# VH-VL binders against RecQ-mediated genome instability protein 1 (rmi1), part 20

Target 1, 235 residues: RecQ-mediated genome instability protein 1 (rmi1), of Schizosaccharomyces pombe (q10160)
Amino acid sequence: MNQTTTLSTELTELGVRVQNRWLQSLLDYLAKKHSTGANTTPQLVMQYLVASDIRESTTSEGAAPYIVSEQHNVRIENTMLLQIVRVREIGISIVNQLEYLNDLEELKKLKGQKVIRLVHDESGDEEQNDDDGLTEAQDAVQKGSELKKMCRLILEDSNGQRFWGLERKPIKGIQLSTKLGTKLLVKNVLVRRGVLMLDPNNTTILGGSIEEWDKDYFPKRLIEELKGELSKTKA
Below, E stands for the ipSAE of ESMFold2; O stands for the ipSAE of OpenDDE; V2 stands for 0.75 times the mean of E and O plus 0.25 times the DockQ between their complexes.

## First folded at step 9 (VH-VL; framework fv_mosunetuzumab)

Design w2 (from u5 with heavy chain W101R Y102W; at its last look DockQ between E and O 0.57; V2 from the best seeds 0.00; counts 0 for: pae E 4.5 > 2)
Fold by ESMFold2, look of step 9:
Structure w2 (fold): chain C 235 residues (1-235), chain A 122 residues (1-122), chain B 112 residues (1-112)
Amino acid sequence: as target 1 above (235 residues)
Amino acid sequence: EVQLVQSGAEVKKPGASVKVSCKASGYTFTGYYIHWVRQAPGQGLEWIGWINPNSGGTKYNEKFKGRATLTADTSTSTAYLELSSLRSEDTAVYYCARGLRWSSSFHLFDYWGQGTLVTVSS
Amino acid sequence: DIVMTQSPDSLAVSLGERATINCKSSQSVLYSSNNKNYLAWYQQKPGQPPKLLIYWASERESGVPDRFSGSGSGTDFTLTISSLQAEDVAVYYCQQYYSTYTFGQGTKVEIK
């Protein structure tokens, strides 16, 4: 059994339906770089695959089995490989999200200065709390945490079909800063009114990105997109 | 052995079009992108665009958008560059190059054609 | 467009000595998500197409002698030929592939 068939079978066991021509091009590259292809493992292939566009790297066998937007109260029992096109926080106002993102940009500017001036204190009297009038956005920036309540995702499968996913329960790793093109394995997911109902039990984050989408996106281009969305809701 | 063999030199008049071919062999043609790069006499290299032979998708350097057309024929494993409305400054050696795309945007030019001289006579 | 600027335009080096070529990009070519610099170096001998030497700023292409090395990050990059040999006489180009594809103007390396 050849190396491509073996790797494809192993990747399928992990929930990934790799496109043979993509895998062959990767193996050709790795063999040239490393002089041998014998050391290529499914884990190594996965590292490259999560950085790919699954429309190029995977087959339709891992895609949605039908037009998702036309479905209600159906369960997709099979595992799908999906990539995140967009993330939106829907439990926090756009204005507060913009405040959070602008505050992150200001914090990055301060850390980029030649001298990082930090106050070291042996006491806890510099602690801040919500009673100081801080918004949820301001609190998240000060704590260094993600601004998060409930996300709605635009997801894409291997065939380029796009549909919504809604967090039913928070999934760690899904937030405004999640890289565009992040790969998800979704299994046994309920579809309601054309939307995938996501939770930690049916969603596994594989990671990765699509470089063309993600480069220079967070936070500046996200800020621009949110400002545009806010302006349209006032029309 | 990976090879990219280009069509022969062309002499054209201003305002004409040229079509340069690039025949690929020694690898799976539809598994890799083809890039086009030119080099004017005594000058550096300038990227023109790429084509994905599998999908027919293309991307162009903005400087050439509207004048350059990239195509591929999978049955003959041949990529083509057509450049229209030729000017004297289009006189250059035109190269095709293979691009690896095992990631979403990683395009290394690991194999190059021999080049095709296009002369636009004034 | 990311502009790539090389220095010097021409470099004369004695056989066996070190040659150093610099390349500066108008904006960073480091992609923070994978921590890679999208920077390559090519060698072009007269009458030949360019040959890939270095990618990811410092990774040597297969078959390239170890006297060629690349370094740098962000906007500033260097190609070093540790001991120049006669066959290294060529024009060397840096190239970014972070956003589209642009090349430096080239550096001609000659023997003194």
Scores: ipSAE 0.314, ipTM 0.708, lowest interface PAE 4.5, mean pLDDT 86
Fold by OpenDDE, look of step 9:
Structure w2 (fold): chain C 235 residues (1-235), chain A 122 residues (1-122), chain B 112 residues (1-112)
Amino acid sequence: as target 1 above (235 residues)
Amino acid sequence: EVQLVQSGAEVKKPGASVKVSCKASGYTFTGYYIHWVRQAPGQGLEWIGWINPNSGGTKYNEKFKGRATLTADTSTSTAYLELSSLRSEDTAVYYCARGLRWSSSFHLFDYWGQGTLVTVSS
Amino acid sequence: DIVMTQSPDSLAVSLGERATINCKSSQSVLYSSNNKNYLAWYQQKPGQPPKLLIYWASERESGVPDRFSGSGSGTDFTLTISSLQAEDVAVYYCQQYYSTYTFGQGTKVEIK
C-alpha cells in the first residue's frame, strides 16, 4: 500500500478525510526535512492538519451535507470536520470580558518587557528564569476558563460554508482564548434555526489553529471587536 | 525534477499590460501554491501575491491590488501574472516560485523560475 | 507590513573566515502557538533566482552546506557562514512569512 493510502485510511479512522494532494505536499515537505520520509505517522500528519485550513486539506465528505442556515430541527448524522472562525462568550457581559482581557494584555506586556530586559542585561547574574511567569499566564488562561459560561461560535466546513454553533452545555477547551482555526469534530448534531447545538457529546476538539486568523488576535483584536460591539449597543 | 520555466523578456510602454507565464513540471501542480516576486534592477525582492492552482484562490500584496491578476491553468500546469497600467517603476525581473506548504497560511519558496525581465520604457 | 532590515548592506570577508549577517524585523515573527520564528534566508547569485537556505530561523534547507546556520528569535536574527567559500559570494536576503511576505534589503557578501 502506498504510504499515502495507508495514512489516509488511518486518518479516516480518526474522522479526518484528507485531500491526497495536500497529504502528498506534506509528505514531500517532511521528506525534505527528514532524510527519511518513511517515519511519517498519522499523529504527525494530524499535527499539520489541525494547523491547516480544512478547505484545502480535507475533502467535502466531512462538510455539512446541506445549507445549515436553512435547516430547522434537523439532525446531521454524519461526522463533520469544522474549524472555528470566531468565538464569542455570550453568557458574560462585554464589560466583564473586557476587564479580563485588558488584564491579560497588561500581563503580556509585562512579560514581554521582562524578556527584553533579560536579553539586554548582559549582567552575569543567572537569575533563575522563574518559570513563574509562564505559570501565571497559564493561570490566567485557567481563570479564563472559570469565566466561561456559554460560547457562540462561527464555524466553517471544508466547503467554506459558515454557520453558527451554540454551546448548549459547556465544552472543555471552548472559551474566549480558544485559538481561531481550532478544529472540531461534530457528530450527530441537532440544528435549530440554522444553528448547531453543540455539547460535549457531539463535539470533540482536535485542536490547532490557523495562523493567519489566530496571530495577534487574542487578546488585542478581540478587545477591539468587543469594544466595537459595546459601542453599537450603546448607540 | 521540479522546474518552473517562465516566459521570455518583455518590453512594454507605460500604461500597457504584461502577462508573464510560469510553467511548472516535476510535481503535482495543484498541490502547491505559486508565488510571484519581483526584483527591480539592483534592488531587493518584493512579493506580489500567490495563487492556489487547485481552488483558484489568490492573495495579493496591497500594493498590487487592482493591477495584478494571478491565474492558473491546471491543464497545462501554467501560472500567469498579469500586471496592468505599467509604469517605469514596474521594470523588474519577475519570478514565480513554488510555495512549499506546511500550513494553511504560509509557504516557503523552495523552487523558483528563472525570472522574466519586464522593461517598461517610453 | 513587517519591515525587514538587514545589516550590513555589504560585507567583505576573507576566504575561510566567518561571515555574519543580521536581520531585524519591525515586529516579532515568533508565533507563540508553535514557538516558531517565521523567518527564512535566501541566497541569490548574479543572474539567478533566490535560493532558500534557512527556514524557521534555524532550519537548514536540504542540500545547504553545514557552514550556513541561522539563529535568533523574535525580532533579531542572524545568518552565519562559518567558513566563507568562493561559491558563497552572493546577496543574502532575510524574509519574514509571519504576515504576508517581506524581504530585507539584502546583504552583499564578497571576498576580501
Scores: ipSAE 0.281, ipTM 0.741, lowest interface PAE 2.6, mean pLDDT 88
ESMFold2 (binder alone), look of step 9: mean pLDDT 92; pTM 0.926

Design w3 (from u5 with heavy chain F106L; at its last look DockQ between E and O 0.50; V2 from the best seeds 0.00; counts 0 for: pae E 5.9 > 2)
Fold by ESMFold2, look of step 9:
Structure w3 (fold): chain C 235 residues (1-235), chain A 122 residues (1-122), chain B 112 residues (1-112)
Amino acid sequence: as target 1 above (235 residues)
Amino acid sequence: EVQLVQSGAEVKKPGASVKVSCKASGYTFTGYYIHWVRQAPGQGLEWIGWINPNSGGTKYNEKFKGRATLTADTSTSTAYLELSSLRSEDTAVYYCARGLWYSSSLHLFDYWGQGTLVTVSS
Amino acid sequence: DIVMTQSPDSLAVSLGERATINCKSSQSVLYSSNNKNYLAWYQQKPGQPPKLLIYWASERESGVPDRFSGSGSGTDFTLTISSLQAEDVAVYYCQQYYSTYTFGQGTKVEIK
């Protein structure tokens, strides 16, 4: 049988509708890389697909079935393959987010300058887990956790239609540091006032990125974008 | 067999335009970007831009923006570079080269055309 | 733009001996998210277009002999020809593809 047809069928079972020309290009590359014909698996194709721009790699069958912004109180039962264009934290002030990102950048610079092994310390104090003047940003940095309450996403389908997604419940792996172009499978999602209502039950994170979007984005370009958004709220 | 076959040498006057063709065969034309690179006599290589033949999307080296135009004709599997307002420093061999459009699997410039000499003189 | 600087400009090496070409970028070409160096090496013989040898700093393109190897990370890279053959006489270029595409000025490799 035709390897492209077989793989396309198998990928459809995973919720992905690949473009034949993209798949053929990948198969040609993989065959050359392995010197002989390769028995390419759907799992291997998925590794390359999550690193792609789905506008080029997938067909309209995985896209939104209608103009999402015009819908209210409808449920999209079909599985959509989407890519994250932007992530915004909307439950925490922009000022506090900027503090967090600047603190991360300072920590990165310190680690790059010194390799400090903490062999000795004084641990006479009892453990304190109370607020001692730390902001949410400072606390997140000290605990090594993400600054997270509730994210709003700009999502894009294979047709280039962009629409909002809002976490109604936190989804692990969606935060300010989530790579741009991260692929999501979204199934059986409620649309309210043109916004996809996302939760862990209807959203599967496949991972990946779009290199051209994500290169050097977090945190430096995110900081610049947030500064611009802050100045607009003052106008 | 992947082939990129370019049009023949051109001699142009300053201020004129030139259009170089690159005919692709042996692969799915719309599955790969076409890059253009030039090399002045005895000099190194300089990237001009790329085109995605499927979408018509382009990106240009900033120094050529406004003078270079990349196009593709999918019915003939042919990419074109048009360079306007030619100057003597545009004298070079112009190459087309194939590249993939996905980043994690990209083989940069894995197949090259034979080159087209463009000479700009009075 | 990221400036790519090669050294030496010219290199004469006896047949069967090692040739070493260095390339330095003005900025890191390591993308930390995938831990890949966006650095390629090309060979150009007289009257021919360039030929891709190495990508991701160290990965050989199909059909490239084992005597060609690439190494380095960040800003400093090396192409090594472990045992120079007569057919290896060429100009060698490094190229970054981290942000657009820029090439080193080239290194001419000759037989002594």
Scores: ipSAE 0.239, ipTM 0.683, lowest interface PAE 5.9, mean pLDDT 85
Fold by OpenDDE, look of step 9:
Structure w3 (fold): chain C 235 residues (1-235), chain A 122 residues (1-122), chain B 112 residues (1-112)
Amino acid sequence: as target 1 above (235 residues)
Amino acid sequence: EVQLVQSGAEVKKPGASVKVSCKASGYTFTGYYIHWVRQAPGQGLEWIGWINPNSGGTKYNEKFKGRATLTADTSTSTAYLELSSLRSEDTAVYYCARGLWYSSSLHLFDYWGQGTLVTVSS
Amino acid sequence: DIVMTQSPDSLAVSLGERATINCKSSQSVLYSSNNKNYLAWYQQKPGQPPKLLIYWASERESGVPDRFSGSGSGTDFTLTISSLQAEDVAVYYCQQYYSTYTFGQGTKVEIK
């Protein structure tokens, strides 16, 4: 069995069906990067997979078998590999979300300034405990988790079909700060009125992101989008 | 061995179109993106766009949107750049390059064609 | 568009001496999610296409001599040739691939 076939088989066991061309390209890259191509593991491949666009990296076997938007009271038994295109919190007011996000943005600016200052002030001794900035970031993340109520997702499969996912129950790791392009495995999911009913039992987060989508999105672009939505609601 | 072989030099009049080809060999054509970059004489490098030969998907530099058309023929492992409404400023060496991806959407150019000189003159 | 600015425009260095080229981006090319700098360096010799030297700001492409090194983060980057060789005479370009693809204006490296 060639390395590609072995890896494909192992990945399939993990619920991921990769395109051969993508896998080969990855192996070529890894061989180039690492003098010993011999040490490619499924776990390593998965690290790159979750960072990929699944439309490019995975086969249609992991896609939705139906036009999801046209389905009602249908259970999709197949395991689907999906990626998050958008996240919206629908259980909290937009105003409250904006308040939270603005606070985060300010914190990021402060951190960025501190990093810049640390690079320039090669001079003086004071080991000021960087602990406070980490604690604030942790507090902000914790506050974000506390604000979580219910998310609505735009999901995309390997065929490029987009459809809605709704949290029926809170899923750990799904929140406003969830990276765009995060990969999900969804199995045995109920579709109601064209929407996937997501819960911890049918949804597994694989992680990752699509850089093109995720770069500079949170919180800045999200704030802009939410402001836009707020303005439309007032009109 | 990975090779990208481009078509020969072109001389065009302003307002005309030019189509440059890039034949790929030595690797799976559909496994990599093809990027196009140009270089005006004595100038720097300017990215034009990329094509995914597998899907036919493209992305363009905004500067070239509407004028540049990227295509690929998988049967011949050949990528094409067509540039319309040519201007004197379009005089440049045009390169195709293989896009090696290290992430989801970001490519580096590890192999290049030899370049195609396109001269736009009245 | 992220603007890349190199300095100097030209550099004359004696054989065996260190050559240093700087590159600045108008925006950070550091991606926080993976902590990588989306910056590459290319070498272009006369009549030839560019050749990839460095990627992720500091990773050397296969077959590139050890005398080439990249450093920097965020917006400020440096290409260093520790001991200039005759074959290193070329124009060097930095490139960001964080958002689209843009190049510096190039730095011509010559032997003094």
Scores: ipSAE 0.411, ipTM 0.782, lowest interface PAE 2.0, mean pLDDT 88
ESMFold2 (binder alone), look of step 9: mean pLDDT 91; pTM 0.921

Design w4 (from u5 with heavy chain Y102E; at its last look DockQ between E and O 0.46; V2 from the best seeds 0.00; counts 0 for: pae E 4.2 > 2)
Fold by ESMFold2, look of step 9:
Structure w4 (fold): chain C 235 residues (1-235), chain A 122 residues (1-122), chain B 112 residues (1-112)
Amino acid sequence: as target 1 above (235 residues)
Amino acid sequence: EVQLVQSGAEVKKPGASVKVSCKASGYTFTGYYIHWVRQAPGQGLEWIGWINPNSGGTKYNEKFKGRATLTADTSTSTAYLELSSLRSEDTAVYYCARGLWESSSFHLFDYWGQGTLVTVSS
Amino acid sequence: DIVMTQSPDSLAVSLGERATINCKSSQSVLYSSNNKNYLAWYQQKPGQPPKLLIYWASERESGVPDRFSGSGSGTDFTLTISSLQAEDVAVYYCQQYYSTYTFGQGTKVEIK
């Protein structure tokens, strides 16, 4: 049994269907750069895979089985490998989101040009209603927590089909600062009105990103995008 | 052994076009990007663009958009650069170079062709 | 485009002595999310194509001697040849790959 077949089988057991040509190219690269090709583990392959564009690195066996936007009240039983194209907070006004992001950018200026990606704080959302007069945005910045209530995602499968995902229940690791291109495994998910109903039971975050999408995105480009969306909403 | 072998030197008049070939061997052609870089006499290096031979996707340096065309023929493992509307300042050695497209987040030029001198003179 | 500026334009160094080449980018090439500098160094000998020496600012390519080292972060980078050998006479280029691909103007290293 050759190394690519063994690794491909092991990766499939983890829920990932790799393209053989991609895997072989990775093994050739690793052998040249690190002299480790014969001893490559599935864990090492996963590190490169989650940093890839799954449209090129994975096969269609992990894609959506039909046109998601045309479905209502169906369940996708298969495990899908998806990547996050965009994250939007829909439970908090765009104005308050912009206040939060602008405050983060001001804090970044004080620490030089370093971008701060905030981690989830389990108590963050519950502190939005602080009675000392702080806005939800000011309170989140003051407490070092994510500004979060409910996110809607644009998701993409290995075939390039894009569709909406809605957090029905909060999923730790999904917030405005989530890296673009983050990989998800989604299993046994309900589709309602063309939207995947996501929750912690059907969604596993694998991590990663797509460099071209994510570089210099949070918070500056997100601010620009939200301003554009606010302008369309008010017009 | 990875090799990139380019076509021979060309002499062209202003306004003409040139097509430089780059034949790859010793690796899976569709597994790697091909970059094109030029070097005018006594000058530094200038990136022209890349092609992904697997998808046919391309990206160009803004300076060359509209004049440069990158193509690949997977049946012969050959990449091509076509540069149109040639001017005397296009006189340069044109290199093809291999870059990774699937297995790494950086596209570095690890193997280079021998270069093709294109001379544009009246 | 990110402009890459090298200094000096040429450098004469005695055999066995240290050669130092500086490279400055017009914008940071550090991707803060992964904390990597998207910077490479190439060597080009007369009549040859360039050869990759260093990537990620400080990692040596396979087969590159230990006397070559890279350092720096953000906008300021350095290539050091700790003990110059005769075969190191070449032009050296820095290159960013953070946003498209641009090269410095080159630094010619000669024996003094």
Scores: ipSAE 0.342, ipTM 0.707, lowest interface PAE 4.2, mean pLDDT 85
Fold by OpenDDE, look of step 9:
Structure w4 (fold): chain C 235 residues (1-235), chain A 122 residues (1-122), chain B 112 residues (1-112)
Amino acid sequence: as target 1 above (235 residues)
Amino acid sequence: EVQLVQSGAEVKKPGASVKVSCKASGYTFTGYYIHWVRQAPGQGLEWIGWINPNSGGTKYNEKFKGRATLTADTSTSTAYLELSSLRSEDTAVYYCARGLWESSSFHLFDYWGQGTLVTVSS
Amino acid sequence: DIVMTQSPDSLAVSLGERATINCKSSQSVLYSSNNKNYLAWYQQKPGQPPKLLIYWASERESGVPDRFSGSGSGTDFTLTISSLQAEDVAVYYCQQYYSTYTFGQGTKVEIK
């Protein structure tokens, strides 16, 4: 069995069906970058996979078998590989979300300024413990988790079909700060009125992101989107 | 060996269209993006766009949207750039380049064609 | 669009001496999720296409001599040739690939 076939088989066991061309290209890259092309593991491949667009990296076998939006009271038994296109918190007011996000944005600006200052101040003064900035960031993340109620997702499969996912129960790792392009494995999921009913039992987070989607999105672009939504609701 | 071989020099009138080809060899054509970059005489480099030969997906520099069309023929492993409504400012050497695999994307250009001079003159 | 600005426009350096080229981006090209700088350096000799030298700000492309190095983060980057060789005479370009693809105006490196 060639390395590609072996890896494909192992990845399939993990619920991921990769395109052969994508895998081969990755292997070629890894062989070039790492003299140890022979030591490519499924785990390593998965690191690159979760950072990929699944439309390019995975086959239709992991896609939704139906037009999801047209389904009602149907259970999809197949394991689907999906990527998050958008996240919305629907259990908290937009105003409260904006308040939270604005605070985060300010914190990011402060951190960015500190990094820039640290690069310019070659002056030898004392390593004041950057621990405070890390703690504030941790507190902000923790506060974000506390604000979580219920998320609605726009999901996309390997065929490019987009459909809604709704948290029926809180899923750890799904929140406003969840990276766009995060990969999910969804299995045995109920579809109601064209919406996937997501819960911890049917949804596994693989992680990752699509950098093109995720770059500069949180919180800045999200704030803009929420402001836009708020304005429409007032009109 | 990876090679990108481009079509020969072109001379066009203003308002005309030009189509430049880039034949790829030495690798799986559908496995990598093809980028197009141009360079005006004595000037810097300007990115035009990329194509995914597998899906036909494209992305364009906003400056060239509506005028540039990227295509690929998988049967011949050839990428094409068509530029319409040519202007004198479009006089440049046009390069195709293979997208280097980086992380999970093809952002870098590791192999280049030899370039195609397109001259737009009245 | 992220604007890339190089300095100087031209540089004359004696053989065996250090050459330093700076590149500034109008916006940070550091991606927080992977902590990588989406910056590359290219070398272009007359009549030839550009050649990739450095990517991720500091990673050297295969086959590139050790005398070439890249440094920097965020918005400020530097290409260094530790000991200029005759074959290093070229125009050097920085490129960001954080958002679309844009190049610096180039720096011509010559022998003094």
Scores: ipSAE 0.519, ipTM 0.812, lowest interface PAE 1.4, mean pLDDT 89
ESMFold2 (binder alone), look of step 9: mean pLDDT 92; pTM 0.932

